# VH-VL binders against q55578, part 8

Target 1, 249 residues: q55578
Amino acid sequence: MAERIQKLLSQWGIASRRHAEEMILAGRVSVNGKVANLGDKADPQQDFLSVDGKQIKADNRPRDIYLLVNKPRDVLSTCDDPRGRKTVLDLLPQDLQRGKGLHPVGRLDRNSTGALLLTNDGELTLRLTHPRYHLPKTYDVWLEGNPSDEDLEKWRSGMMLDGKKTLPATLEVISENKDQIHLLVTLTEGRNRQIRRLAEELGLTVLKLHRRTIGPLQLHTRGKVLGSGQFRFLSPAEIRLLKKQVNLR

## First folded at step 20 (VH-VL)

Design k1
Fold by OpenDDE, fold request of step 23:
Structure k1 (fold): chain C 249 residues (1-249), chain A 121 residues (1-121), chain B 107 residues (1-107)
Amino acid sequence: as target 1 above (249 residues)
Amino acid sequence: EVQLVESGGGLVQPGGSLRLSCAASGFTFSSYSVHWVRQAPGKGLEWLGVIWASGTTDYGNEFYSRFTISRDNAKNSLYLQMNSLRAEDTAVYYCARGYPGYRDIHAFDIWGQGTMVTVSS
Amino acid sequence: EIVLTQSPATLSLSPGERATLSCRASQSVSKYIHWYQQKPGQAPRLLIKDASNRATGIPARFSGSGSGTDFTLTISSLEPEDFAVYYCQQRSNFPYTFGGGTKVEIK
C-alpha cells in the first residue's frame, strides 16, 4: 500500500515527519530515481526510496521496540560507559543489546532504582525528553528522619535549585516511624538528581529512591511484578497511551 | 456533603470475578488517596489496598495478585476488581477516604455504607 | 506486618461508667495509631488520630493516649450511643493493619 513519503521516512527512522518534509522540499528524497515532491506517495514493497542518493529500505530498520526496565542499583542509565561500568543495556539479552538501537529515555542516577524506558524509537525519545511533553514521574522516597510538615510543604510548593525554583510536586506519606519516612513524590520535571538534591537542601538524607511510574507506565501492574533487573515489553495499549501523551500518532 | 457510595456487590461463585465501584461526591476526589477495607461477617476490619492521589497503588500482601484498585477521576469513581474469588472473600467491602494532610492521610475520615460480596457455590 | 492486639475482646459496662480500651502493637509504632468506632450495621467512624488527637466532631469524652507499643482509648462517661465496637489501626509500617476490635456492650 502506498503511503506518504514523509510517513515512511519517519517510520523508517530516517527523520521526523516534519524533517522528512523538509528533506523532500530540499530535493534530497527520490522514488525510483525521480526526485520526490511533497505529497507524493510510495509503496515500500514496490518502490525504491533514496535519501541523498542512498537507497533506504524498510527492512534495514529495526522494528520499534519499547521496553520497561526495573533498573537496579549500580547500573547506569546510558548506552555506553567509558569506565566499563554496567549499563541498563547489560540487563537485556544479547540480541537486544546491540544492533537494535535501544537507548534509555531519560535517566535514573546510579543509586536509584525502578522504572526506566528503553526504546529505539528516536521520535518518541525526542518527544518524551522535551520539556513540552514532560510526563509525570512518581517515586518512592525513603528519607532518614522525619521532616516537618513545613519542610514537606516547601518541597511540594517548590524550592530553589540552581537558581530556579522547582515545579510544584505531589507529596504523599506512605508510612513513617521514628527512624525514617516513606514518601510518594510525583514530579513533572526531571532536573539532575532533583529529589536527592532537594532532600539535601532540607537537611535530609535519601536512603532509597525508586521510580514507580513514567506517565502512563507503571512498573508493577495487574498483579504482575517486574523484579529488580528485569524488563518487559510494553503492551500495545501502553505504547498508544505513551504516544498520545506526546501527540504522536 | 462529602460522601462515598459503594456498589457492585452480590453473589458470585468461587473462582469468579467481581468489580466493585465507589462513587465520590462533595470533595475534590482526585486530590485524595482512597482505600478499600473489608469486613467479614461478625469479624474485624481488614485493609485491602490504596490508590494514591498520584494514581499509583499499594496492596495488602494477600491481595496483590487477585485484587486491582483503579480510579477514574473524571467520574469521581474508585474501583476494586476482584478475581479468583474465594469463600473467605465474603465480606462487606468499604471504600474510605484518607484524611486530608501529609501524615493524616492514613486515617480514614469518610466511609461508604459498604457493599456486600458473597462468594458461594 | 505489624499485629495489633486489642483487649479486652468484650467490655460490659453501664451508661455513665468509664471505659478503658487497650491496643498493643507487636512492635513500636511510635504514635501512629488511629481509633475507629463502628455501630451495628454501620460503617466505621474515625475517632482518634495519631494516638491522642480527636477527629472533627468527636465528643470530648473520647480520648486517646500511648506511644510505642501500648495505646489506650478512654471514654470518660459512656453514653447510650457509645455502645459499639472499637478498632485501632496503625500507619507506622506498610501495610496498614487493624486490631481485632473491642466490643463495648451494655451490662
Scores: ipSAE 0.878, ipTM 0.941, lowest interface PAE 0.6, mean pLDDT 93
Fold by ESMFold2, fold request of step 23:
Structure k1 (fold): chain C 249 residues (1-249), chain A 121 residues (1-121), chain B 107 residues (1-107)
Amino acid sequence: as target 1 above (249 residues)
Amino acid sequence: EVQLVESGGGLVQPGGSLRLSCAASGFTFSSYSVHWVRQAPGKGLEWLGVIWASGTTDYGNEFYSRFTISRDNAKNSLYLQMNSLRAEDTAVYYCARGYPGYRDIHAFDIWGQGTMVTVSS
Amino acid sequence: EIVLTQSPATLSLSPGERATLSCRASQSVSKYIHWYQQKPGQAPRLLIKDASNRATGIPARFSGSGSGTDFTLTISSLEPEDFAVYYCQQRSNFPYTFGGGTKVEIK
């Protein structure tokens, strides 16, 4: 199937989409003997795509890879940081850090921790992050403050954020005392810094934020505990379930 | 008619495994946290763990390595998988529903009648 | 974890008498104490949540009070059905813990 050239180069692990666009503009990419332009499409089954004179063959596409990472604090959830700061890719063995097309699915803030999916399956990434699919994610949220029942009900029902009401959330109080509360928060959307912003709107201070789960993916399963900074491959069952959640075959 | 009914108890040898079931009826099971609590013969109550309405679990420190709580909302059922059983695990095991809502969900307003697990050779 | 100490271990009283049961926490649990009744051979029954709030269907003779570390369950006038074991439970700190129980028995 015909795809934009920069997407194909990313899928084949040649470069990020951004770097691939730079390569196209520099005249380094050819399709069927002609130098490609930004915006051109190709079908690797029918076209001869080359980069720096080397043919990109349909059979050399990297295999699909699916990793769950327990992201530690102060690690960026990006595949490339122009300032050279530590990213989630730096947590991986060298052979996975480059050439495989891995990217994070969604984001966690720098000072948040927990579950983050890495994959080179671009179709799955688009669907998992698309607002229509509502993949649930569950967070541990430690807050300073003593919210009223009315405050928590506002959070559960939806609050205005950037001019648009948030989707309903599931809240469960794990524990609370005079000046702190530990919540489980389940969201079916991924708006920018949603938990932190809503907590602040209610006059609460976020002490710690940890993502426990992404859909069927858990950091701690029977017989395996995924420690801070560690990663694992998804099982075939987890991959199937994730794809089913977003109507992929 | 709100009810919880445990099953699956019995005699098991040390080192063995046993799966307990808890059947729920008369309420929207998926909306509640559900907990396991045990009581050794002649002793008090001990909280084991919970599966939250969100589907994630938490355990008392001594149980997380050997016990697994799960739920099947389509079957209105809660499960406790117990592995590497020891004599001190001999107890009546109760499933218990957390109070309605999201804040008092660790006050247990509905209990099953319990199922006895005996660990001995 | 928070230790709950209940006293007395056994309270021997006659029907019609007032029962006062104590629960002391090893550290402050604010108001986050629940009380349960357990009759012989039966599952526990929730009586009081959050120190003082009677659960649905619990008779007015049961009342709870206290805050911080010291809590009391009071039965204003004992009825024959009230002779049972009573447990306190805290929900302020994870993991949740129960007290050792107070047995209320007929004298």
Scores: ipSAE 0.776, ipTM 0.898, lowest interface PAE 1.0, mean pLDDT 90
Fold by OpenDDE, fold request of step 23:
Structure k1 (fold): chain C 249 residues (1-249), chain A 121 residues (1-121), chain B 107 residues (1-107)
Amino acid sequence: as target 1 above (249 residues)
Amino acid sequence: EVQLVESGGGLVQPGGSLRLSCAASGFTFSSYSVHWVRQAPGKGLEWLGVIWASGTTDYGNEFYSRFTISRDNAKNSLYLQMNSLRAEDTAVYYCARGYPGYRDIHAFDIWGQGTMVTVSS
Amino acid sequence: EIVLTQSPATLSLSPGERATLSCRASQSVSKYIHWYQQKPGQAPRLLIKDASNRATGIPARFSGSGSGTDFTLTISSLEPEDFAVYYCQQRSNFPYTFGGGTKVEIK
């Protein structure tokens, strides 16, 4: 069956959908020898897709790559930044930065740190970012001051955001002093800057935000520390667990 | 009826490994943070680490590289994997439950009886 | 990490006497100190939460006070079963830490 070209390229690990669109717009993609246009569809069983004059075949597709990155502060969760700012791809070796189709799955804002998944598996990316699949994500949250138990309960039970109540969260207090509180917050949804916005709604200031986990993935596991700016490959077990949670296996 | 019971202690040689278990009963195990605390013979208490209800872990600074805490909520069990054991790791190891509540979960209201670990050549 | 220093190391008293145990933190921990009792051959037992709140089932003769860096556990009138080692623990800063303990022994 015919599908949008950017979807095919993404599924094949050539590029993210967004990057694929850019490639199409740049005239880099062709179908059966004709330059493709945005919105065009192709049947991988019947049509010949080419990128930069090279036909895309099953045997020349990049292998599936799954990376966990500890995103540092002031690094962007994007493949490309028009302002030339540092992106999460810049944290990778040269051979992984380009040509593999790696892209972030979801995003952490510029000021947030911690676990971020990079992959060239477009199908997995689509599943993981789809609202129907709510992978739990756990965050370290440092707040200024000492919020009341009432406020914490509001946060835990759900609050109105953009006209829709947030899902219940898990909220644990790690430590607290007169100046700040350290929370462990687990969300099952990924609304834009959700933690920061909820804090703001409660009149609280987020000092630091660090994501520990993405579903079955833990930033630090089995005695291994993934330092800031560092990355690792997911284990086969991690990949299986991840795919299982989104019904890919 | 709320109870924690440690097991798995014993004699091990330096450099060896040991896995301790803590069986919980009488409460909703999955809803609580659970901690490991040890006590060397004739010495004080030392906090080793915690696994939160969320399933993430935190450790004392000196233990992260060698010790791993995990849990199996289906089995109401807490574990402590200890690697590269040293003589100074000889101690009674306790599992303890965090007190329920937002700000009290780091008060340990339920303790096991402890299990003795001896590291010696 | 926050260091908790308990004093005295040993306190020798008779039944019926008042016991005063001190716990000093290397930096302010606000009110976030817990106290535990440990008898020989037994696991610790939670006595006081957050400086001054008795845990469930703890007799009224046990009380806690203090804020900032200096904390006190008081046993108004020692019972025979109160002779044990007492530990303070802070939760103000991660990682959690215990004091060295005070042994209350019979004179």
Scores: ipSAE 0.877, ipTM 0.938, lowest interface PAE 0.6, mean pLDDT 92

Design k1
Fold by OpenDDE, look of step 21:
Structure k1 (fold): chain C 249 residues (1-249), chain A 121 residues (1-121), chain B 107 residues (1-107)
Amino acid sequence: as target 1 above (249 residues)
Amino acid sequence: EVQLVESGGGLVQPGGSLRLSCAASGFTFSSYSVHWVRQAPGKGLEWLGVIWASGTTDYGNEFYSRFTISRDNAKNSLYLQMNSLRAEDTAVYYCARGYPGYRDIHAFDIWGQGTMVTVSS
Amino acid sequence: EIVLTQSPATLSLSPGERATLSCRASQSVSKYIHWYQQKPGQAPRLLIKDASNRATGIPARFSGSGSGTDFTLTISSLEPEDFAVYYCQQRSNFPYTFGGGTKVEIK
């Protein structure tokens, strides 16, 4: 099957999609001996791709890598930022930052922290980002003040957002004091800044947002605390569970 | 009848491990947070940790490194894995259900009868 | 963590008398204190939620009051079955903590 050349190059660990596009525009990439243009597609099974005159093959793609990162505040969930801001890839060793095709699966906003999956498995990425296979995600949410039970019920049952009602959510109160409430919120959908927007709709201010889990993945496991800015490899068992939940073998 | 029943207690040597179980019945187990609380002989109550309905866990400051809480909703069961046991871990261990409701979750309305764990050489 | 101090450690009274138990928090916990009763050889039983709300099935003779750092459990008229140990517990801050308990014994 023919795919966009920049996608292939990214999958093969040659460059990020963005950088691959730049390479294409620079005339550095060729297909079957012809200089490729932006928007061109190639079939890795039938076509010969070359970068800087050197043939590249699908067989040389990096091994599948699966990382769980505890994203800190003020770090972007992207592979590359035009403004030069720190990204989640910057949290990795140099050998993992480039050449492996690692990218974030989904995103946490800049001010949110917690579990974020990085992988170079494009198939898994597609599944995990598709609404059909959306995994439940659990968040610590610290809100200013004390919302009413009515408001919490509204949140739990679903609220209108962008003309569409949100799916029911699981809400548990961890703690509450004079100044704030600590909620545990589990979502089965991933709308843009959903938790923050819903809080705002209720007249509440999110003080802190931290993602604990992504499906079967937990940020902290037995005896292993993943500190802020740290990452770990997923275990084979975790990978299996993750794939199983999205109907991959 | 709503009830919790602990099991798995017994005698263990220092440094050993033990896994406690708590069997729930009479209610929708998966919808509730469940907690572990222990009581040393002649002493007060000590909160150990919780597994939320969402399946995530939180622990008391002293226990996160040695104790692990898990649940199997299909079996209506709660577990407490205890490693590197010490003499001071000798206690009756209770499982307790969080009170239903948004803000009552941390009131424990249902308790098991407890299971005794003795750590001794 | 929040430390809860209960006083007195032991309270000796006769049936029919009024019992007043104190629970003091190391910092404000608003109203988020629960009270439990534990009889000898039994598991604890929930009595009061959030300082002043009786749990289901709890007799009217049990009442709770207080806010901030000082809380009180009152038994208006002690029944023979009320002689037990009573614990307060806070849910204002994580982790949850219990007081040391007050033993109500027969005089």
Scores: ipSAE 0.863, ipTM 0.940, lowest interface PAE 0.6, mean pLDDT 93

## First folded at step 21 (VH-VL)

Design m1
Fold by OpenDDE, look of step 22:
Structure m1 (fold): chain C 249 residues (1-249), chain A 121 residues (1-121), chain B 107 residues (1-107)
Amino acid sequence: as target 1 above (249 residues)
Amino acid sequence: EVQLVESGGGLVQPGGSLRLSCAASGFTFSSYSVHWVRQAPGKGLEWLGVIWASGTTDYGNEFYSRFTISRDNAKNSLYLQMNSLRAEDTAVYYCARGYPGYREIHAFDIWGQGTMVTVSS
Amino acid sequence: EIVLTQSPATLSLSPGERATLSCRASQSVSKYIHWYQQKPGQAPRLLIKDASNRATGIPARFSGSGSGTDFTLTISSLEPEDFAVYYCQQRSNFPYTFGGGTKVEIK
């Protein structure tokens, strides 16, 4: 996928976005032998970028990295926060925080926890976030009180949200008592704060929200627990499965 | 006829591994949660874990590290992989279907006949 | 986890007598208790769902009651085939747990 050249240079640790722009304006950057202009885009997979007549070395390009993070509460699903709040990148070692171009795929709100994918693969990110690819995601949802059967059915069948009916959802009751109900909710769409908003529409309060799966990715696998705030690299098999689901080679 | 049939039990040495199977028939297997429950000789029932219709799993706290539950919906089969087996794991192992309902009440309405696992040196 | 205590451990009765089995939870489980019957050499059989609902095919002589922490399974008049071990199970809190069982034996 073609991206702005200054973004690519920044991701590759060659220059900051601002400095990259200056370099471009100075005529120092070329794409496929042609001097680049500000606003130009390049595909790192297809185009050759040069700075000062020297082709950017392949080793300066960050390798594709795929991480699964168990996002804790009060951590933001963003690369940078103007308010200086803790982000999911802060959970990573310093060498992964900078220069690799890692970013979250999709978002979990600040109060939600669980599986979040980080990657520097822009193409994959675009595919995974595109509405045409409905990657199922499963959540543990703790609600205050006991919702009616009617309300649960509304949730399962779809509800109006922002003028559009939600897709049918899978709801399994895990446990229930006088104080709360524990649901396993599977969504095939990713509307902003969908679970919390739907709960609110039904007059229900979400006590806790934890995402346990993203498509083929599971937070805990083969008896291995990924603790809160921890991360791991995806296995090659996981990467293949993920890419396959979005028709990437 | 709705039924579950366990298999794979036998004698295994301490520290060994064993994989149990549960074959389902007579119902839409993929739509149900399926559970593993064991019973030591002369003892009561113990819930081990579940694989939900969604495909996710949950375990008793003491089993998470050693036991893995999986399913193959195409084969209408449930599996229990047991590793690092101990003498105290000696038991009859049952697979059971969670009762489907509007609220998925997870009463175990269908049980297999059980398969015996003996862990001994 | 929630601990379920069943009492008595053994209940000796004659056919035709009334059997009363108790299941006590370590904390409130609302109505979310199931009861099972297990005969020697057989798998458990579901009897009662959510404290008081008989499962399909279960005779009317079996009934359940209770809420909160105290639950009761009652067999109004024991039949010869009712002599077995009975277990309660809770689904109020994860993980699910069983009681220790009550053996109903012939006097």
Scores: ipSAE 0.835, ipTM 0.926, lowest interface PAE 0.6, mean pLDDT 92
Fold by ESMFold2, look of step 21:
Structure m1 (fold): chain C 249 residues (1-249), chain A 121 residues (1-121), chain B 107 residues (1-107)
Amino acid sequence: as target 1 above (249 residues)
Amino acid sequence: EVQLVESGGGLVQPGGSLRLSCAASGFTFSSYSVHWVRQAPGKGLEWLGVIWASGTTDYGNEFYSRFTISRDNAKNSLYLQMNSLRAEDTAVYYCARGYPGYREIHAFDIWGQGTMVTVSS
Amino acid sequence: EIVLTQSPATLSLSPGERATLSCRASQSVSKYIHWYQQKPGQAPRLLIKDASNRATGIPARFSGSGSGTDFTLTISSLEPEDFAVYYCQQRSNFPYTFGGGTKVEIK
C-alpha cells in the first residue's frame, strides 16, 4: 500500500521522519526515476523508490523489535534532540541505535524514571499512544506533604486539567509519615505531565516519579529487576497482550 | 460471609517448588490488595509480599527472587509460587486482605486459616 | 527495615486484671502501627489500626495509644478469651514488619 515517502524512509530505518523530509527537499529521493516532492507517496512493492541512487527494496524492512527500557533521570524520551542531549536510544547497543527504526512509545519527562517501550512497530505505537485505548500505567509517586482524604479522593475521581476532567485513577498508599507519602498511582491516560500538575494543584511537592508498569510490561519478571538504564526484549506473550489491548488482532 | 481459604501446602524436599492458592469469597476480590504472611512453628509473623488492586506486586527483601505472587480476578484467587525451597521456609502460610479503600490497605482485616508447608528430606 | 520490639515476652495475669503491652520501633513510625491478636491454632485478628482506632467489632476493653517510637496496647479487664499472643505491625516504612509478640497467659 502507498505511504508518504518520509514515513517509508523512517520505517526502513534510513532516517527519522524529520530527517527524511530534509532528504526529500534536498532532491536525494526518487520515485520511478523522478525526484520526489514532500508529500508524495510510494509503495515499495509496486514503485521504484531510491535514496541517493540506491533502491529501497520491500524485503529490506527491519524486523519488528520491541524493547522495555528502565529510563534513568536526565535522559530524553525522544529519538532525535536538536540540542544533542542524551536520549533513550543512547542507552542501547550501537547496532540497535540506528538503522532499525526504533522510537519511544509515549513519553516520560526528563526528570522521571522507569518503564518506557521502544519499538519500530508504527501501528502499535499509534494505537498505544492514542487516548481512545486507555492502556493502564502505574507510577510510584513520592510526595512531600500530608494530603487529606478529600484531596486524595479528588485525585482519584478526577480533576480539571487543561479544561478537561482527568479520567478516574487508582490510588494505593504504600507508606506515609508526618511529612511524606508514597503513592502508587494508576492512570488510563497519558496527558502532559499529569501526575506532577495534579500534585501541584493539591499543594503537594513531587520528590520522585517512577513508572513501574506499562500495561502487562513490568520492570520485574520472575523475581529479577531490570536496572536503571538497562533494557530487555519483550516476550511474544507481552507483545500479544499489548496488541490485544488496542485491537490489533 | 467474607472468607479467604488457603490450599496447596504439604511436604516438599529442599530445592523443590510448591504453589499455594488462596480462594476468596463474599467480597469484590479485584478491589483489594492481598498479602502473604508466614509463621514458622513457634515463631512470629513475617510479611512476604503483596499484590495490589492495580495488579502490581511488592515483596519483602529476601523473597523477591524465589517467590512470585499473582492473582486471577475472574477466579477470585491469589497464588504464591515458591521455588528453591529451604528448610527455613517451613511455616504456616496465610493470605490476608488489606483493609478497604486506598489508605489503610496494609491493615489486614481478613485472614485465611493458613496452610502448612514443611521443607524436609 | 524497621524493627519492632515487644515487651514483655510473656505477661502472666488473672482474669479481671489490666494488661499493658509495649511495642517500640527502631525509628519513628508516627502513628502508623496496627495491633493483632492470635489465639492458639488460629489466624491473627486485627484489633487496632493506626495506634488507637479499634477495628469493627473489637470490644471497648481494648485500647491503643502512642506515637513516634513507643506504643501501648491496653486491655482494661482481661476476659478468658483474651489470653493469646499479641503482635504489633508498622506501615510507616516499607517493608511492613511485625514485632516478636507478647504472650498473655493465665497465672
Scores: ipSAE 0.785, ipTM 0.899, lowest interface PAE 1.1, mean pLDDT 90

